VH-VL binders against Uncharacterized protein B0228.1. Designs and how they scored, part 6

Target 1, 207 residues: Uncharacterized protein B0228.1, of Caenorhabditis elegans (q09220)
Amino acid sequence: AVVTPSIENHKMENASVTISKVPISHRPRGFTAGSDSKKLAVQRFKLLISDFLSDAQLSKSIDVAAVGMHKGKSMDDILDDVYTRLRRTLSTKQISELAKAQKGLVEDLDEKSAKLVKARVKRMIVYSFDPAAEQIHKYATRPSMAFALIAETINERFVGSVKDLIRDVLTPKEYDIFRKHYHPHIFKLDNIGNNTEAVRTTTHETF

## First folded at step 10 (VH-VL; framework fv_masavibart)

Design s56 (from C3 with light chain E95D S97N)
Fold by ESMFold2-Fast, scan of step 10:
Structure s56 (fold): chain C 207 residues (1-207), chain A 121 residues (1-121), chain B 110 residues (1-110)
Amino acid sequence: as target 1 above (207 residues)
Amino acid sequence: QVQLVESGGGVVQPGRSLRLSCAASGFTFSKYWMYWVRQAPGKGLEWVAVIRYDGSNKYYADSVKGRFTISRDNSKNTLYLQMNSLRTEDTAVYYCARGSEYRYSDAFDIWGQGTLVTVSS
Amino acid sequence: QSALTQPASVSGSPGQSITISCTGTSSDVGGYKYVSWYQQHPGKAPKLMIYEVSKRPSGVSNRFSGSKSGNTASLTISGLQSEDEADYYCSSYTDYNTLVFGGGTKLTVL
């Protein structure tokens, strides 16, 4: 049987969707068993990063974006303001890592890839302003790390797998928090290649 | 084929400094997290420090914070441990150990032979 | 003292199975899948036997297996052989981004 990974629920404790109950329109194109495992992993984590940014932004970015909108700033200026504020939540070590990731992103990105990054940041702002999307979870407290992860998913120069990338950027404690937040939203990927870790849902008794 | 070789150990008085080196060969050194682990004579293992593959992130055991500095030179395939303000309880065999490629290490798959540091009056 | 508790010694006869425990807290062994086991022969550097609780590196015999339940990790050695006689150490990452080792267990093959 073909298994397609999905995200249906945004609340950590309510992720109980089976593959058969996810509408085709909500399934990312190319998320199928037997496809290139590296492409599947990259697509999967791009979705997770987008969701993570949205959750983490509810208490960090709304005020900055609202002030920019009130002052009549352009969307690009508002995005720059939001990004700058998020960077202030980074430790000195994380700032250094982000600078290295940004250098690689600038040097290797074509115009299409740069627009994808901007689109994700726009989605983050829109989601943060949605009064119906109160998707804050206590574990979504490290929004600044999501920018390093986004840069790395576009430029894979530095890591063997997307899951290893997340672990490499985060401390063990931060990785555990990220894992607990996103674990219920990830479904099993079958027939994954040796260079990519499979991501799946499991029961919570282990945690 | 894959090898780590420590050097720089010796006898030193309390309050002095010493620098240990670890020469790596047989693998792409710049891809791996690297560790220092020590073992006092007749005692168990104690983690000392770790450094990310590119040198940007470093973590230390509380017992050595502020006194020891881990560093690396990827162009020379060499790991270093600068030990300042040495104490008698720092007496141990010091091992360098290889972590995972690009990943925060879960384990040390390659170890050096160790170099003895004796801190005594 | 070591943060992780291991028995000081364990013994068994050739062909038998033995288990070595490693007990910590929810802030180390109980909280993470980053538990490793090392074998050390006298005068030698340690050798990695198990990582991430239950995974074996290439070249390690399938006689060695690892598991974890709550705050206790276990190393099981089946089909004991004379060369298994050594000191065994567990290790785990902690909430403080540090690494801790157990006190070590001397395995004697009778």
Scores: ipSAE 0.000, ipTM 0.433, lowest interface PAE 17.9, mean pLDDT 64

Design s57 (from C3 with light chain Y96W)
Fold by ESMFold2-Fast, scan of step 10:
Structure s57 (fold): chain C 207 residues (1-207), chain A 121 residues (1-121), chain B 110 residues (1-110)
Amino acid sequence: as target 1 above (207 residues)
Amino acid sequence: QVQLVESGGGVVQPGRSLRLSCAASGFTFSKYWMYWVRQAPGKGLEWVAVIRYDGSNKYYADSVKGRFTISRDNSKNTLYLQMNSLRTEDTAVYYCARGSEYRYSDAFDIWGQGTLVTVSS
Amino acid sequence: QSALTQPASVSGSPGQSITISCTGTSSDVGGYKYVSWYQQHPGKAPKLMIYEVSKRPSGVSNRFSGSKSGNTASLTISGLQSEDEADYYCSSYTEWSTLVFGGGTKLTVL
């Protein structure tokens, strides 16, 4: 099954594209490690990606992307800058943890599909610090928008794996909010079987 | 073989502090959300606090918020509860309990034996 | 402090079935499939009997079953045995991502 982009998904993409049309002198400034906005973006990024990355690595990645946006770089260039910086800072342990966390996202993928998934993960990093499109932390409190970001990276095969990553990094309150609103979209993404509930157990979810 | 063992309970006066410990064994402690649950003598169970597997997120019952602090040391497989400004109504057996691996969980499959805290003059 | 309503006591004879109710609101029991049941014998720590409304942990007898209808969850114990005599507590996840317990039910096996 193929996911049809939601209007929220289109609005997220369109907002990021619209920023590039604003004169550089009027664009949002880059974040610093001490800013509230950056702190929230780091927390919300963990919500969608993984908690295996250090706050410093996430903050650095967000700073690189924010600087690129301020300089008027294309989205593809910004994504490449972020991915290159993030890749260089990962320890062997973190690479192993990333592989475990994302096993379902890349298992049995051909090279072309693997490149597509990686590109979408890079876009999610970029979105986490887009101040004009509103930051990921605000979209995470609006489950439909958070789901729109997730939908860009998943097909039917990956719904459960992305869901597991989300559940792993969520606070109890964020998971509750996400559970209430993400559920209808999970049905939309998964045309095979009924995923009528985000299940919580005394052990990690089984696939 | 999976065990939780509480310690640190005792008799203390109102307004004083006490620190509880919970030693974990037989499982990978650093992967689990951990909880403190209490039970006043002859009364029911009451949730007190929870901490994420990496120590980054903490939540408290309103009755203890601002007075109690939950923490953990994954290198020592130990969970802690720092109890400040103790009140007579904090008198209870305190249990540590294991949540889910990597996920928030409201079900506790492993419990400690409990440690009694008595707040009285 | 408990927020969920349980009967103070229930009783049955060996071999019979009994049911314990746990009533909350749409913001806890009624809103989520995160209801657990615990058994506690005098002087002992609680033991998980049911989680996620109806699931049994490994090692828990199939005589114990859970269900939920609206704002009320139920624990049913079939083929009642003397060792089932204990206090039973329900718990539920809430809309505020907190946990609440029921007041407890004392089961007496006659």
Scores: ipSAE 0.000, ipTM 0.442, lowest interface PAE 17.4, mean pLDDT 66

Design s58 (from C3 with light chain Y93W)
Fold by ESMFold2-Fast, scan of step 10:
Structure s58 (fold): chain C 207 residues (1-207), chain A 121 residues (1-121), chain B 110 residues (1-110)
Amino acid sequence: as target 1 above (207 residues)
Amino acid sequence: QVQLVESGGGVVQPGRSLRLSCAASGFTFSKYWMYWVRQAPGKGLEWVAVIRYDGSNKYYADSVKGRFTISRDNSKNTLYLQMNSLRTEDTAVYYCARGSEYRYSDAFDIWGQGTLVTVSS
Amino acid sequence: QSALTQPASVSGSPGQSITISCTGTSSDVGGYKYVSWYQQHPGKAPKLMIYEVSKRPSGVSNRFSGSKSGNTASLTISGLQSEDEADYYCSSWTEYSTLVFGGGTKLTVL
């Protein structure tokens, strides 16, 4: 087992990411900062976040995830903590909408990027609907993992301008939540200190 | 420099109320989750309540839920525990303890001296 | 169950090593890396000795170490000294959004 990186180490890894550091196979073919594809991906992310989870579920998820990231937990541990807090509060409709949103996100990507995202997302979706799972908490990270993978995919694909695009699509309230809590590394390209603010506001919540 | 000082303990009758205070100094109180932990005479430690740094989230042990209320005043660097409908089994030394945003997280790195609450009939 | 199981007592001689166990379930000790250990001398507030299973706060001797295997966390004290004589408590978070403590272990240094 690899030592769990601190939040600062995790932020630093992604803070150094530019489009030139992203493998060519992971870059969108013909993509530009102002493309319709980029806008659609951000709208998909907003719909998944705003409409998929209730305000209470989103707030709890953000707080729990932020705590885990602050503690330097592995992604699996963080998502396990998030799912433990959400356990069985997700409706059948919410699970269905998550699957549809994930499928829509993949449709805009070039062949190699789509395969990468599809492989990761498919594993989580397949696990989520496994009827034979007796201890579903063993797959505790399924909905939250898919959620986090979508956020990471959007960040990776739109390196260099993700903050500005999210600002344009999200309300100020929604933007503040994501800037500070859910996934600090979504804003790693933000050169105005939002990443350090997100770490500073991270708090511990009983799981 | 960093310290927590509890006050407000005493002897009370069952069914009455008591409010404990914890004065914090030497650190930025508004950044920390804060906890109350109690210890009955001759027994072990028991978690009572926790409050988020901004006062928005609060969690309680099942034994005190509905009777105790945790609160804080960040402008006064003070943590409170309002104890209503007290029972003899609430008799304990009550400790104020600091959680963490950065170092200890789920651990309590700073504890107060404790204040004794005796519920007698 | 939410209670964590510790032995009631443990003893050793100066210079020896001892280990105190803390056993829970997959819903607390086994499921998470949030195990802490506290030392309490008679009439005093507890002192944090270990957090996040194996990490030491500044000022805690490296004679104290923590580990975890499955549902059991362990505190090991090497080079026992008379000053180590105290009660030791483990704690862990649970999947039910609660914090639980072990029953405590009295360490006697003979």
Scores: ipSAE 0.000, ipTM 0.422, lowest interface PAE 19.8, mean pLDDT 65

Design s6 (from C2 with light chain E52G)
Fold by ESMFold2-Fast, scan of step 10:
Structure s6 (fold): chain C 207 residues (1-207), chain A 121 residues (1-121), chain B 110 residues (1-110)
Amino acid sequence: as target 1 above (207 residues)
Amino acid sequence: QVQLVESGGGVVQPGRSLRLSCAASGFTFSKYWMYWVRQAPGKGLEWVAVIRYDGSNKYYADSVKGRFTISRDNSKNTLYLQMNSLRTEDTAVYYCARGSEYYRSDAFDIWGQGTLVTVSS
Amino acid sequence: QSALTQPASVSGSPGQSITISCTGTSSDVGGYNRVSWYQQHPGKAPKLMIYGVSKRPSGVSNRFSGSKSGNTASLTISGLQSEDEADYYCSSYTEYSTLVFGGGTKLTVL
């Protein structure tokens, strides 16, 4: 029989979603530079975590992810399962708002922002999250990482992949690196009250 | 025009091997999950195998695990099913089918015409 | 064997409506909004009629509709026509990343 992990063992800790915790060198330019539409899109995305995803939806999504990890599912399959669960419980309006908010932020990726994203590939922002299969079991003991999986599901499955849009500005080698370590800069998970170190930055050799 | 064309079916004796091919045209093959589905004469549909768009993930029905291998060659726009240790109950029309691109596929929007595999002595 | 339960046959007269049920469990039909319906005429490959429980592909008549309640999905065909005579199959994604089909329903238009 397959034992399903207890939701209480994976209970969410205090967490928030914010771009302001991302180092300036890794932040898309223009986000704080006087665009009301950009500010509104960021605020809307933050509200999706607190207002549009109920505790029950989050708990069920964590359970689905934990079950998938226990069964040895791939990261892609786990993201699909979480997406399916969220899709069942989200209204058409909530899905539309989520897609609109993410698309608005992606549309902010002009030439300067694309270069900033490329710089991020070289220095990398790591949430201690890695799509590699062997990393997923560690998230069962880290509720904040389970939350990050939900955020990844929302950004990849509902709005399309930001990485696909950035592909055109990266070399094939740089895109491969980006693909392996991509965590949508638009949707950042951070512990409440941590202003300096919510997002870990990894230093890489220059290519 | 979007199309899938199966080939490689035929009459084969129990215990032997056979390889089916499915040629895709009219769409970007490398973006889609691909499936094999079979139908025994006069019977219903049975899922056989699935392969992720990049070939990294493969899943099989319990009835064929260890005997059948699904693979793909994205440079040739071709899906394959290697069938080993064939049994009389593997006799069926084999269809290849395209899944959706958006997420883990649950719908087959394009089907091939099918190729008949008859396993008999 | 089929994992999803469908009636073996259903019948109706031209112009009427019929409904075909597809019953599974919370690990397939009840657990996901990933139910599809296929129409198969004798000697032909199956054709997708409904996906995602209730969505119709381009080119499929609006006489075909899908729904789901709990562990049971339903395909409804309104304004029955003779060309609707076919076998109908449901399918669902499972929590094991596999797919299962129903046993099929033969629709006869009387």
Scores: ipSAE 0.000, ipTM 0.432, lowest interface PAE 17.2, mean pLDDT 66

Design s7 (from C2 with light chain S97D)
Fold by ESMFold2-Fast, scan of step 10:
Structure s7 (fold): chain C 207 residues (1-207), chain A 121 residues (1-121), chain B 110 residues (1-110)
Amino acid sequence: as target 1 above (207 residues)
Amino acid sequence: QVQLVESGGGVVQPGRSLRLSCAASGFTFSKYWMYWVRQAPGKGLEWVAVIRYDGSNKYYADSVKGRFTISRDNSKNTLYLQMNSLRTEDTAVYYCARGSEYYRSDAFDIWGQGTLVTVSS
Amino acid sequence: QSALTQPASVSGSPGQSITISCTGTSSDVGGYNRVSWYQQHPGKAPKLMIYEVSKRPSGVSNRFSGSKSGNTASLTISGLQSEDEADYYCSSYTEYDTLVFGGGTKLTVL
């Protein structure tokens, strides 16, 4: 039998837990944005957390994230700041979902967690398809940047092909549109934070 | 008990067709990616085809593209392999195998017993 | 047909440690952490021993371990036992969305 990767969400026992107290294997991983990339970093953060926060919580989180990104904080530190800021408004379920959101998408999850993760990935991809989607296109220089943001927000410990995850969440027709318009901009995964190298999908590959 | 049971194998002449079935029980069939893998007598394993849990995505080995069709009926918990234009090199034991729930892992934790297909004149 | 290279045979004595290699390219083994290992006894269906390079399914002995370096994946069996005598196959996802198996390795326990 295939085993699901461990997520120890029972360690998060109340709404006030900061990310620094969560086991390292369950913490969001992220980049430290420089001043010239802070807009992309804010958009990246918004895509990561928007599926399980209320509009008010999301607005507060974005404000906290923008300040943290301006100061050059890592996404792990930014999420710790978000937990601290929102602690009295976060449910136990929302805290657990934040931890689950950072699990690798190539890993088998329980049904509820897998559905949440897949919905997030599909949302990120749909925003990349939609030319009216403010979230990615407003802050990305080109469509290639939107896909780089999606790849980077998924999991910095991800060791598989992001193309596989995209293929998994799209219908065959949606994937056909994706590959025809965006294939040249598929991800470079040269180093995902664990001294592991992933291979970029090339334009010569048959989809 | 989780199990997969293949049927439909037999002896056929080159150029003819066979349809294999794989009956699944003991798990929620509609959630899993499913695979066909074959093994020629005295030879190694060869992947044949894979189908997404909802039937929308299908992938084939180059050796069978255009000749074989994988399909599933989630209401009957059954996986199928339609084999057309059979060749002597298609002679093998055909296994159905279970992948992962909702995403493609390409790791098979449950296998059927296999069904023998012999293509000979 | 196998695209991944495995030695045709390997042998060891009870209690010994043996390693089976599985060599591909950057477009399969080297490019992805999606290597699986299967054990097959004569007349039986294969059994999953290792998935995602190094993970063991529930019920598989901790004597079996997997690893990867560059384009080569390895299956190591420690404390070799007579029941380990079988054929072993590696498999990997490829950049072409196909799946490829190794040629298989016959393990003999002498």
Scores: ipSAE 0.000, ipTM 0.445, lowest interface PAE 18.6, mean pLDDT 69

Design s8 (from C2 with light chain E95D)
Fold by ESMFold2-Fast, scan of step 10:
Structure s8 (fold): chain C 207 residues (1-207), chain A 121 residues (1-121), chain B 110 residues (1-110)
Amino acid sequence: as target 1 above (207 residues)
Amino acid sequence: QVQLVESGGGVVQPGRSLRLSCAASGFTFSKYWMYWVRQAPGKGLEWVAVIRYDGSNKYYADSVKGRFTISRDNSKNTLYLQMNSLRTEDTAVYYCARGSEYYRSDAFDIWGQGTLVTVSS
Amino acid sequence: QSALTQPASVSGSPGQSITISCTGTSSDVGGYNRVSWYQQHPGKAPKLMIYEVSKRPSGVSNRFSGSKSGNTASLTISGLQSEDEADYYCSSYTDYSTLVFGGGTKLTVL
């Protein structure tokens, strides 16, 4: 489940509390059109799905996800909502491009297409609504660097200066919250995505 | 031929339990989201529960949450609904219905004949 | 209580067209292109007639068509036949990832 008590303010104070445990009256509302928080979320999403969706489709997907978070829906329900909305807005060319990417590797194209979109949307939601992602992005020199740092930390693949950079950006307490939030069972990276080097490896939980 | 056949309905007293079964044939059961939908005598349709094709995800209507459990056995091509703490308001014909292969469906193309559950003191 | 509003009854003569409305809110019918219509004859299971607002399953007559405007979806049956006499139910996906149904409309073919 993604824990984001404040999607509008991107605060880290309550990162350990699931959104479903917060009363409706205290949950963040969906993004206001044109807000800085929405612009940041669009930039984050572009790193994962800009090769697939238009800016308008991406903006709509973020709005649907934000509404679902506010209403306390499960991650699976939010993914179903976003995918169902997107499936009917996709152009013939977008469907064709997705089919080309999967040709020869999948027996059931529609099922594989749904899995691919849902996987990308899940990464998009986690990346967009996590307060730690905003803090890293604020201090990173470019958006691709911020995403790579977040993805590598989740994947636990990286060593050296990149790990030190994350610790320089976050306080020890913030880093601890970030690690706990991005436990493998919450954020799964799979071999289906090729948008960046950092997201190509499947992550699995042992024990 | 594609078919769903429900069984397990009957007359039960309030507070008791009942388990419904739905036997699927003529299609690859393990690839489909499956649903339970009910209809009280002379009333309209009400969604009850849904289960993912692999059995991992389950969702319930608020009216049955905490009392009913949906499950499936893909090796036997069978869908189940375990109904606990039954109330008179649960009296209905219960249908199993087939959803989509790809995602949580909002439409059901194949329905069973239904099985009547009467909760009466 | 029905979440979606349908007229209790509608009637027509053979060969005519009739329309059944299904009214919800922006959180269900108005928010999604996920409206379905079901036909139910007495003592029988429902049959899917329309899905995703306007799409027909294989084997359903092209006399049945669906549409949506704002918060209201409509089922239109053209060339009305005696076997069309049945109860018709609309359903919609909601913001809560649930399904809701209308109260049903009894179609009488005079």
Scores: ipSAE 0.000, ipTM 0.451, lowest interface PAE 16.2, mean pLDDT 68

